Miniprotein binders against b1l550. Designs and how they scored, part 266

Target 1, 279 residues: b1l550
Amino acid sequence: MRLPEELLERARDIHSEAPSHRIKLDRVGSFGLKVPVEFKGFLLLAEADVWVSLPEGRRGVDLSRQVEAIYELSNPPKDPFSLCREAAISLLEKLNYADSSGVSIRFDAPLQDGESLKYYGVEISSIASDEIINKIRVEILGMTACPCTAELIRAYKSSEIAATHTQRSLGILEVSTKAEHPDPDKLASIIERAMSSPLRTYTKRPDEGGLVIRSLSNARLAEDVVREMIHLFLEEFGHLPEDTHILAAVRSMESVHMHDIYAERSFSLDEIRKEISSH
Short names: E, the ipSAE of ESMFold2; O, the ipSAE of OpenDDE; V2, 0.75 times the mean of E and O plus 0.25 times the DockQ between their complexes.

## First folded at step 21 (miniprotein)

Design gb1 (at its last look DockQ between E and O 0.95; V2 from the best seeds 0.81)
Fold by OpenDDE base, look of step 21:
Structure gb1 (fold): chain B 279 residues (1-279), chain A 89 residues (1-89)
Amino acid sequence: as target 1 above (279 residues)
Amino acid sequence: SEFTVEAEINGVRIRIEVTVNGREIRITVTIEKDGRRIRFMYVITDPEKLAKYLEEIERIIKLWGVDPEEVKRLIEEVRRLIEEILERL
């Protein structure tokens, strides 16, 4: 049942009223929206959160207007990065009482793997105020081989390629920058290249053997993976603003233990450049 | 090489600052309307992406209620100036 529109003239605008307690809120919005996006020729249904700040003198946010803002920009479906940035900016214009806005979009990005697909996780955000900050988090699984066990077995058996335990490892790159969102495929590639080997959706017998041999021949500690990720990141994305903040991390799901090994480094581009140049 | 394009259209002040350093193009956009200011930036290392981001900037400015034809002219000027710089490199 739709209520008569004439009731709007008689009803109080609850959202514009003064609150009982004059307190500013940092984030008020709709979480868990589903929005269509286009990514590398795929039409994906992404999850989205949209929010704005609320001044102390306003009781509530016009939530319908927030939802309209992102869906207007989502038709036709477009690249999720542009959508994120445009929507954040649109929110500030449409909700003029807000001094800040934000959009977050989450999806699984398809990645071609021969005739099949693999994927990596993407979470992007744009926070708009006097300036806009863009954030991207990429997560992709790879494989690591332990160099310590390999060395012990090599010493014991005198084999050129020593057996070792292998495991799935989750690599993470999170970038926060005043520039546009970094290319997610490049970030995923950095993570994969930093590991002992990539994962495959399917393998033929020769390919599987080759994948394992590659991993064994490129055994890496979790610490090695993080350091390699940072190195490769600097090579590819060193052009970003110096105040760009990065988190590089790996979670190794160790196959010989019930627990995971975790390693991370948080840094700004200016900080890490100074660190490396000092050696 | 660097340049700045400024315009005031329909009460909206727009500043586009461009710095070209080799193959890197940095574009900083500032929009001011009714006492509000937003600033955002692009760092473009692939010239093929320039058109995409200029189109995005155009869309963003339009979201702030600026006349579409005026925005189009502004962005075309910026494009022209960038291309002139790139041709000299």
Scores: ipSAE 0.774, ipTM 0.921, lowest interface PAE 0.6, mean pLDDT 93
Fold by ESMFold2, look of step 21:
Structure gb1 (fold): chain B 279 residues (1-279), chain A 89 residues (1-89)
Amino acid sequence: as target 1 above (279 residues)
Amino acid sequence: SEFTVEAEINGVRIRIEVTVNGREIRITVTIEKDGRRIRFMYVITDPEKLAKYLEEIERIIKLWGVDPEEVKRLIEEVRRLIEEILERL
């Protein structure tokens, strides 16, 4: 049953009171919301978090307003990047006592893979205050082939066998920038091109053989996969603001070991350009 | 080339700064009401994206509850000026 609306006139507005302890909070919000998004013609169910800062003089956040902000903008479903940026600004406008707001949206992105689809992970966020910071993280699996084992096998009695261990590796690009979110498909492409071979949903035998042979011909250390990701990123996204921050990483699930290996580099565009120019 | 368009719509001040450098279009938007200021930007390298991002800017300005026809005219003026600069290139 719905309570009489007239009670709102007589009840204390608990949220607007001063708290007993005047302590600012950095993030107060609603997490794990399910929102529909439209991505490249697909209707996807994404997971979203929304939050605002809370000043020391305000006891609580009107949580229904912040949930309303993102759901109003998600009807009809639209691309998650526009939703993320617009919702962050809407939160700050609707909750004028906050000095910052944030929105995160997570979904699995489909990619065309021949006559089928494959997927990769996307998480985006927008943090709004007097300026907006947009962040995107892309994760996609690819194949790596170990060059060290390949060289050892080649040297074994001048072996006629070209072989090495291959494994799935998770490539990661994370970008934080004042500009709009980078295109996730381009980030995923950079990661795949840096690896020994992309993974496919399925292949017919001749295509599968070709994929494996290409991976053996393009063997790379995890360290060099990261370096190649950085090189390709700079070619595609060097136009972003100089204070744009990037993390490039690979976690390789080494098929001959009981453990993974990991390589990463974080940098700003300004930092990496100075580094490259000094060489 | 650079230009700035300013407007005040229903007590909301809007400033749109545009820089065109070769194929790169930088758009910086500042919205201010009652002492609160929000600033965001786009760095557009694909001209096919220009219309999409101008429409997003229009939607963002409208979040402030201002006259939608005045916002539309502001965005159309920005588009016209950008197109004039790009035509000379």
Scores: ipSAE 0.755, ipTM 0.919, lowest interface PAE 1.1, mean pLDDT 90
ESMFold2 (binder alone), look of step 21: mean pLDDT 86; pTM 0.852

Design gb10 (at its last look DockQ between E and O 0.94; V2 from the best seeds 0.79)
Fold by ESMFold2, look of step 21:
Structure gb10 (fold): chain B 279 residues (1-279), chain A 89 residues (1-89)
Amino acid sequence: as target 1 above (279 residues)
Amino acid sequence: SEFTVEAEINGVRIRIEVTVNGREIRITVTIEKDGRRIRFMYVIVDPEKLAMYLEEIERIIKLWGVDPEEVKRLIEEVRRLIEEILERL
């Protein structure tokens, strides 16, 4: 049943009223939207959250305008990074009572893996106010080999046998910057290169053997994986603004333990440069 | 090398500041209407992505409902100036 349009003209505009309790809200929005995006020629179904700030004098947010803003920009499907940045600005322009807006977009990014594909996790956000802050989080699985067990076995066998336990490890890079979002493939590559070996969607016997040998030759502590990620990040993204903030982390699903090992470091570019130069 | 392009289109003030240092291109965009200001930036190290980001800037400016042909001319002028600087290097 459709309501008569004339009744809508007489109804109070509830969301534009002042609230009973004049308290500002930081994030009011629509979460869990499904939006199509185009990434490296693939049409993907992403999840998005959109929000704006709500001043103390406004009772509610025009939620339909929020949803409309992102869907207008996502038709036809386009690059999720452009969509994220453009939508955050569009929300602030369209909802002029807000002091800030935000958009987050989550998807699995395809990555070429020999003759096949694999996927890694991407979450991006853009928060707009007087300035725009862009954030990207990349998560990708790799293989790590324990150097402690490798050394113990070497000492027992005098390095006759290269052996240790190997496991999947989840590498994480999260970057917050005033510049555009970093390329997720470059972030994923940094993480994989810091690991003992990458993981594959499938391997044949010679390739599987090579992968294991590579991991044994590059045995690394979770702590060293994080340090290597930071080193590689600085080489690739040292051009970003000095107040860019990074989190580098590894969660290792250690095959010989009932629990995971976790290592992380957060820093700004100016902070880490001072730390490195002081050594 | 650096330059600034300013325009006012349908009451929207736009300022595009560009710095070119080697192959690094820094673009800062400021859009202002009715006392509200939005400022955002790009740090482009891959010149092949320049066209993509300039197209994004064009789309962002158009969000204010301004004359799209004037926005297009503004962005084309910025692109021309950047390309001239890069050709000297």
Scores: ipSAE 0.710, ipTM 0.909, lowest interface PAE 1.3, mean pLDDT 88
Fold by OpenDDE base, look of step 21:
Structure gb10 (fold): chain B 279 residues (1-279), chain A 89 residues (1-89)
Amino acid sequence: as target 1 above (279 residues)
Amino acid sequence: SEFTVEAEINGVRIRIEVTVNGREIRITVTIEKDGRRIRFMYVIVDPEKLAMYLEEIERIIKLWGVDPEEVKRLIEEVRRLIEEILERL
């Protein structure tokens, strides 16, 4: 049932009224939207959140305009990174009472693995005010092999390739920058290269054997993985602004324990460069 | 090498600051409208992506109600100036 449009002339604009309490809100918006995006030739349905700030003198946000802003930009489907940045900026223009806006988009990114697909998790955001800050979080699973157990077994059996426990490990790179979002495939690649081996969706027996041998030959602590991620990140993304903030982390789902091992480092590019140069 | 292009179109002030250092192109865009200012930046290390980001900048400026033809001219000027710098390197 559509109400008569004439009622709009008689109805109070509730959103534009003064609130009972004059308090600014930081974020008001729609969460859990589904938006189509194009990523590396794949059409994906991503989850999106859109929000703006609300001044103290306005009761509510025009939520319909927020939804329109992102869907107008989503047709035809486009790159989620461009969509995120454009939508955040569009929100500020369309909702002129807001001093800040934000967009978050989440999806699983396809990654080619031979004739099959694997994936990594992506969460991107753009926060717009006087300046725009772009954030990306990439999560991908890999495999780690424990060097400590390997060394003990090597000493015991005198084998060239020592057996050790292996586990799935989740690697995380989160980057916040005033530049555009870093390339997600490059971030995922850094994480995979920092681990003992990548995971494979489908393996033939020889390939599986090779994958395990590679892991055993490249045994790494969770701490090693994080340090390697940072090293590789600096090599690939050292051109980003010095105030760019990074979180590098790994969660190792240890196969011999009921608990996980976690390691992380948070840093800015300028801070980490100073640290490395001091050695 | 660096340059700045400034324009005022339909009451919107646009500043595009470009710095080229070797293979790195840094583009900073500032848009001012009705007392509001936004600033955003690109750091481009792959010249093949320059066109894509210039197109994005064009779309963003258009979102702020700037005449499409004027925006197109502005972006083309920026493109030309960048290309001139890159040819000298």
Scores: ipSAE 0.779, ipTM 0.923, lowest interface PAE 0.6, mean pLDDT 93
ESMFold2 (binder alone), look of step 21: mean pLDDT 86; pTM 0.859

Design gb11 (at its last look DockQ between E and O 0.94; V2 from the best seeds 0.80)
Fold by OpenDDE base, look of step 21:
Structure gb11 (fold): chain B 279 residues (1-279), chain A 89 residues (1-89)
Amino acid sequence: as target 1 above (279 residues)
Amino acid sequence: SEFTVEAEINGVRIRIEVEVDGKEIRITVTIEKDGRRIRFMYVITDPEKLAKYLEEIERIIKLWGVDPEEVKRLIEEVRRLIEEILERL
């Protein structure tokens, strides 16, 4: 049942009223929206959160207007990165009482793997105020081989390629910058290249053997993976603003233990450059 | 090489600052309307992406109620100036 529109003339605008307690809120919005996006020729259904700040003198946010803002920009479906930035800016314009806005979008990004697909996780956000900050988090699984066990077995058996335990490892790159969101495929590639080997959706017997041999021949500690991620990141994305903040991390799901090994480094581009140049 | 394009259209002040260093193009956009200011930036290392981001900037400015034809002219001026710089490199 739709209520008569004439009731709007008689009803109080609850959202514009003064609150009982004059307190500013940092984020008010709709979480868990589903929005269509286009990514590398794929049409994906992404999850989205949209929010704005609420001044102390306003009781509520016009939530319908927030939802309209992102869906207007989502038709036709477009690049999720452009959508994120445009929607954050649109929210500030449409909700003029807000001094800040934000959009977050989450999806699994398809990655071609021969005739099949693998994927990596993407979470992007744009926060708009006097300035806009863009954030991207990329997560992709790879494989690591333990160099310590390999060395022990090599010493014991005198083999050129020593057996070792291998495991799935989750690599993470999170970047926060005043520039546009870094290329997610490049970030995923950095993570994969930093590990002992990539994962494959399917393998033929020779390919599987080759994948394992590659991993064994490129055994890396979790610490090695993080350091390599940072190195490769600086090579590819060193052009970003100096105040760009990065989190590089790996979670190794160790196959010989019930627990995971975790390593991380948080840094700004200016900080890490100074650190490396001092050696 | 650097340049700044400024315009005031329909009560909206727009500043586009461009810095070109070799193959790197840095574009900083500032929009001011009714006492509100937003600033955002692009750092372009692939010239093929320039058109994409200029189109995005155009869309963003339009979201702030600026006349579409005026925005188009502004962005075309910026494009032209960038291309002139790139041709000299």
Scores: ipSAE 0.768, ipTM 0.920, lowest interface PAE 0.6, mean pLDDT 93
Fold by ESMFold2, look of step 21:
Structure gb11 (fold): chain B 279 residues (1-279), chain A 89 residues (1-89)
Amino acid sequence: as target 1 above (279 residues)
Amino acid sequence: SEFTVEAEINGVRIRIEVEVDGKEIRITVTIEKDGRRIRFMYVITDPEKLAKYLEEIERIIKLWGVDPEEVKRLIEEVRRLIEEILERL
């Protein structure tokens, strides 16, 4: 049912009034929207949040305009990174009373895995004011093999091939920059290459054997994985602005323990280069 | 190599600054209307992505409701200048 439009002339415009308490709000918006996106030929249903700031002199936000802005830009479905950046700017232009706007988009990204597919997690955001800050977080599972247990077992058997416990480990790269969002596939690749082995959707016995041998030949502590992620990141993304901020982390679901192990390092590009150059 | 292209379209001031250093292309866009300024940038290391980002910049400028043909001409000029620099490398 649709109400008669002439009621708009009789009703107060509640949103444009001054509030009883003149207090600025940082984020007012719509969270949990479902938005179609196109990523590498796949049509995905992403989850999005949109918001703007609200000055102390304005009672409410035009929430329908916020939702309209992102849905108009998502038809037809397009690249989620372009959508995120464009929507953040569109919100700021459309709601001229706001001094900042923000958009976040979350989806599972498909990744080729032989004849099959696997997925990794992506969350992006763009926050616009007098400049735009773009953030991306990538999470992907890999395999780690413990070098300490491997060495102990090698000494026991005097074998060149050591057995050890292996486990799934969640690798995390989070990048905040003034430049466009980094390519998520490259971030996922950095994480996987830092681990002992990638995970596969499925393997047949000969391929499974090869995967296990690779992991044993590339045993790494969680700390080593984080350091390798940083090294590989600098090789691939050292061109980004010097004030770009990165978090590199691993949460290892240790197969021999009731609990997880966690390692992380946050840094700016300027900071980490000075640290490395001092050695 | 560096260049800057400026335009005013329907009261909106647009400035596009381009720096080319080897294979790296830095594009900084500033849009100003009635005292509000927005600045954003791209750091392109893969020249095959240049067209994609220039198209995005064109769409962003058009959000201000300015003449789309003038925006198109501005972006085409920027693309031409970048391609000339890249051909000399």
Scores: ipSAE 0.728, ipTM 0.912, lowest interface PAE 1.2, mean pLDDT 90
ESMFold2 (binder alone), look of step 21: mean pLDDT 85; pTM 0.852

Design gb12 (at its last look DockQ between E and O 0.96; V2 from the best seeds 0.80)
Fold by ESMFold2, look of step 21:
Structure gb12 (fold): chain B 279 residues (1-279), chain A 89 residues (1-89)
Amino acid sequence: as target 1 above (279 residues)
Amino acid sequence: SEFTVEAEINGVRIRIEVTINGREIRITVTIEKDGRRIRFMYVITDPEKLAKYLEEIERIIKLWGVDPEEVKRLIEEVRRLIEEILERL
């Protein structure tokens, strides 16, 4: 049922009224929207959140206008990164009472894995005000092999036995910058290259053996993985603005313990360059 | 090398600042209407992405309800100037 348009002339505009309590709100929006996106030729179903700030003198947000901002731009489906940046700006244009807006888009990104695909997690956001801040978080699983146990086993037994405990480790890179979002595939590649070995969708027995041998040959502490991620990140993305902020982290689901190991480092580009150059 | 292109289209003031250092292209865009300002940037190291980001900038400017033909001419001028500088290097 569609109600008559003429009622708009008689009804109060509840959203534009002053609230009973004049308190500004930082984020008012629509969360969990389903949005089609195109990424590397794949049509993916993403989840999006959209919001704006709400000044203390305004009772409500025009929710249909903010949903409109992202859906207008999503047809036809396009690159989620362009969509995220464009939608954040569109929100400020459409909702002129807001002094800031935000858009988050989440999807599983496909990655070639032999003749199959695997996926890694991507969440991007764009926060617009008088400037725009773009953030990307990439999460991908890899394998780590403990070098401490490997060395102990080498010392105990002849070199004929190469053994240590291996486990899944979740690598995380999170980047916040005034420049456009970094390429998620490059971030995922940095994380995987820092690990002892990648994880595969499936393997045949000879390939599985090779994967394990690779991991044993490239044993890494969680701390080493984080340091390697930082090194590789600086090589690939050192061109970003100096005030770009990065979090590099690993959560290792240690196979011989009942608990996880976690390592992280947060830094800005200018901070870490000065730290490295001082050694 | 660096240059700035400015335009006013339908009451929207647009400023595009470009800095080229080697093959790194920095583009900073400022859009202002009725005292409200938005500023964003790109740091392009892959020349194949230049056209993509210029088209994104064109789409963003058009969100402000301005004449799309004038926006297109503005972006084409920026592209021409960038390409001229890159040809010298």
Scores: ipSAE 0.722, ipTM 0.912, lowest interface PAE 1.3, mean pLDDT 89
Fold by OpenDDE base, look of step 21:
Structure gb12 (fold): chain B 279 residues (1-279), chain A 89 residues (1-89)
Amino acid sequence: as target 1 above (279 residues)
Amino acid sequence: SEFTVEAEINGVRIRIEVTINGREIRITVTIEKDGRRIRFMYVITDPEKLAKYLEEIERIIKLWGVDPEEVKRLIEEVRRLIEEILERL
């Protein structure tokens, strides 16, 4: 049932009223929206959060306008990065009482694996105020082989390729920058290349054997993986602004333990360049 | 090489700052309207992406109520200036 529109003329605009307590809010919005996006020829249904700040003198946010802002821009479906940036900026225009806005979009990105698909997780955000900051988090699974156990086994039984325990490891790159969002496929590639080997959706026997041998021949500690991710990141994305912030991390789901091994480094591009140049 | 294009259209002030260093194109856009300012940046290392990001900038400026034809002209000017610089490199 739709109420008569004439009631709007008689009803108080609750959102524009002064609040009982004059306190600014940092984020008010709609969380858990579903929006269509186009990514590498795939039409995906992504999760989205949209928000704006609320000044102390306004009781509520026009939530309908927030929802309209992102859906107007999502028809026709476009790449999620452009959508994120454009929507954040659009929110500031449509809700002129807000001094800041934000959009977050989450989806699984398809990645070609032979004739099959694998995937990596993506979470992007854009926060708009006087300046716009773009953030991307990429998560992808790989495989690691333990070099310590391999060395012990090699010492015990002379073998060119020593057996060792292998496990799935989650690699994480999070980038916050004033530039546009870094290419997610490149970030995923960096993580995979930093692992002992990538994962495969399916393998034939020779391919599976080769994958394991590759992992064993490229045994890496969790610490090695993080350092390699940072190294590869600098090679690919060293052109980003110096104040760009990066989190590189790995969670190794150790196959011989009940717990995981975790390693991380947080840094700015300026900071890490100074660190490396000092050696 | 660097240049700045500035325009005031329908009460909206737009500044586009471009810096070209080798194959890197840095574009900084500032939009001012009714006392509000936003600034955003692109760092383009692949020239093939230039068109995409110029189109995005055009869309963003339009979202702020600027006349579409005027925005188009502004972006085409920026494109032309970038291309002229790239041809000299």
Scores: ipSAE 0.778, ipTM 0.923, lowest interface PAE 0.6, mean pLDDT 93
ESMFold2 (binder alone), look of step 21: mean pLDDT 86; pTM 0.861

Design gb13 (at its last look DockQ between E and O 0.95; V2 from the best seeds 0.81)
Fold by ESMFold2, look of step 21:
Structure gb13 (fold): chain B 279 residues (1-279), chain A 89 residues (1-89)
Amino acid sequence: as target 1 above (279 residues)
Amino acid sequence: SEFTVEAEINGVRIRIEVTVNGREIRITVTIEKDGRRIRFMYVITDPEKLAKYLEEIERIIKLWGVDPEEVKRLIEEVRRMIEEILERL
C-alpha cells in the first residue's frame, strides 16, 4: 500500500527534532548497500557504506537521502573511485546539518593473468568535511621464498641442492591522501614486484618450474618485502602530498609452520623521506 | 606555471587553483555556499587523465544545483589555460 504523498506535508518531521538526550554521533548511515560499478570494462556489484555525522541537536538522519545520493550517482554504473569521491561530497551537500560524510566501496578487482584472470581486494573510502581525505587499501597474494632456509640447505650440501620453503603471502598497501585515490593496479603491481614471485591462476609444468626458480633466486624475508614495497611506492607515488599516510604490510602464511609471520610499517611521505635521507 | 579561476554561479562560489610543473598538474577546487566550504585536489601525472578529472570536477560542482552551462564554460576555460601552459613547454 502506497500512502498519499500529501501526508508528508501534515506529518511531524521526526528527524529534524531535538533528541531527548543531546549527544553527538560520529557515523549514522546505511551499511552493506549493493551498488553497480564499472571497472576496466567489468560490471561489478560492489558493497558500499554511506554515513554522515549527526550533531547533538538533531534527532535523526534522513536515511533515504543518503541512499538516494549514492544510487543516483551509480546509475548508469561508473568508475568506483569517481563514485566514491562524488558520493561523499553529495552526502555533505544533501545533509546540510552534518559536519562530515563518508563513503566506502569494496570490490574484487580483476587482473589479466595470461589467458585467464586473477583478482585482488580493493577497499576505498572518501571522508568529506571542509576537505576530502581519500583512502585506498589493496590486498593481493604473492609467493615468498625463505632465504634463511635456502642458506641452511645450501650449507648442508654445499650448493648441490637449491631449495627452500615457499608460501602464499598477503601483501597490503593502504594509502590516505588529500589527492585522488591512487591507481589500484599500480599498488597491486608494487606488492607483487616486492614478493619473490607472483601467483598464477594456472600454469603448465615448464611455466610453474620457472615461477619456482624465480622465487628461489628472489628469496626475501617478510621484513624485506615490506621494505621493497616502500621503496617501490616512493618511486611511483612520491609526488603525492607530503602528509599522505601509507601502511605497508605482509602476512606470510609460512608453509613449514602452523602460524603466520607479519611485518608492517606505517609512515607519512615527509616522515619516510627524512628517515631515508638521515643515512 | 600557476593560475586561479574564480566564479560565482547561483550563489555558489568556486575557486580552481592550478599548478603545472613539467608533466605534473595539481588542481585544487574550493566550493563554498552559505558558509560551508569544501576543498579537494588532484595530482595528475598522466596527461591522458586530465579530461577525466575535469569532467569529475564539473559533475561535483553541479551537485550544488547550479546552472550546468555556466559550470561547463568554467571547466572549458580551465582546460584551455592548462593547454596553453602545456603548449609553451
Scores: ipSAE 0.749, ipTM 0.918, lowest interface PAE 1.1, mean pLDDT 89
Fold by OpenDDE base, look of step 21:
Structure gb13 (fold): chain B 279 residues (1-279), chain A 89 residues (1-89)
Amino acid sequence: as target 1 above (279 residues)
Amino acid sequence: SEFTVEAEINGVRIRIEVTVNGREIRITVTIEKDGRRIRFMYVITDPEKLAKYLEEIERIIKLWGVDPEEVKRLIEEVRRMIEEILERL
């Protein structure tokens, strides 16, 4: 049942009223929206959160207007990165009482793997105020081989390629910058290249053997993976603003233990450049 | 090489600052309307992406209620100036 529109003239605008307690809120919005996006020729259904700040003198946010803002920009479906930035800016214009806005979009990005697909996780956000900050988090699984066990077995058996335990490892790159969102495929590639080997959706017998041999021949500690990720990141994305903040991390799901090994480094581009140049 | 384009259209002040350093193009956009200011930036290392981001900037400015034809002219001016710089490199 739709209520008569004439009731709007008689009803109080609850959202515009003064609150009982004059307190500013940092984020008020709709979480868990589903929005269509286009990514590398795929039409994906992404999860989205949209929010704005609320001044102390306003009781509530016009939530319908927030939802309209992102869906207007989502038709036709477009690049999720552009959508994120445009929507954040649109929210500030449409909700003029807000001094800040934000959009977050989450999806699994398809990645071609021969005739099949693999994927990596993407979470992007744009926070708009006097300035806009863009954030991207990429997560992709790879494989690591332990160099310590390999060395012990090599010493014991005198084999050129020593057996070792291998495991799935989750690599993470999170970038926060005043520039546009970094290319997610490049970030995923950095993570994969930093590991002992990539994962495959399917393998033929020769390919599987080759994948394992590659991993064994490129055994890496979790610490090695993080350091390699940072190195490769600097090579590819060193052009970003110096105040760009990065988190590089790996979670190794160790196959010989019930627990995971975790390593991370948080840094700004200016900080890490100074660190490396000092050696 | 660097340049700045400024315009005031329909009460909206727009500043586009461009710096070209080799193959890197940095574009900083500032929009001011009714006492509100937003600033955002692009760092473009692939010239093929320039058109995409200029189109995005155009869309963003339009979201702030600026006349579409005026925005189009502004962005075309910026594009032209960038291309002129790139041709000299």
Scores: ipSAE 0.774, ipTM 0.921, lowest interface PAE 0.6, mean pLDDT 93
ESMFold2 (binder alone), look of step 21: mean pLDDT 86; pTM 0.851

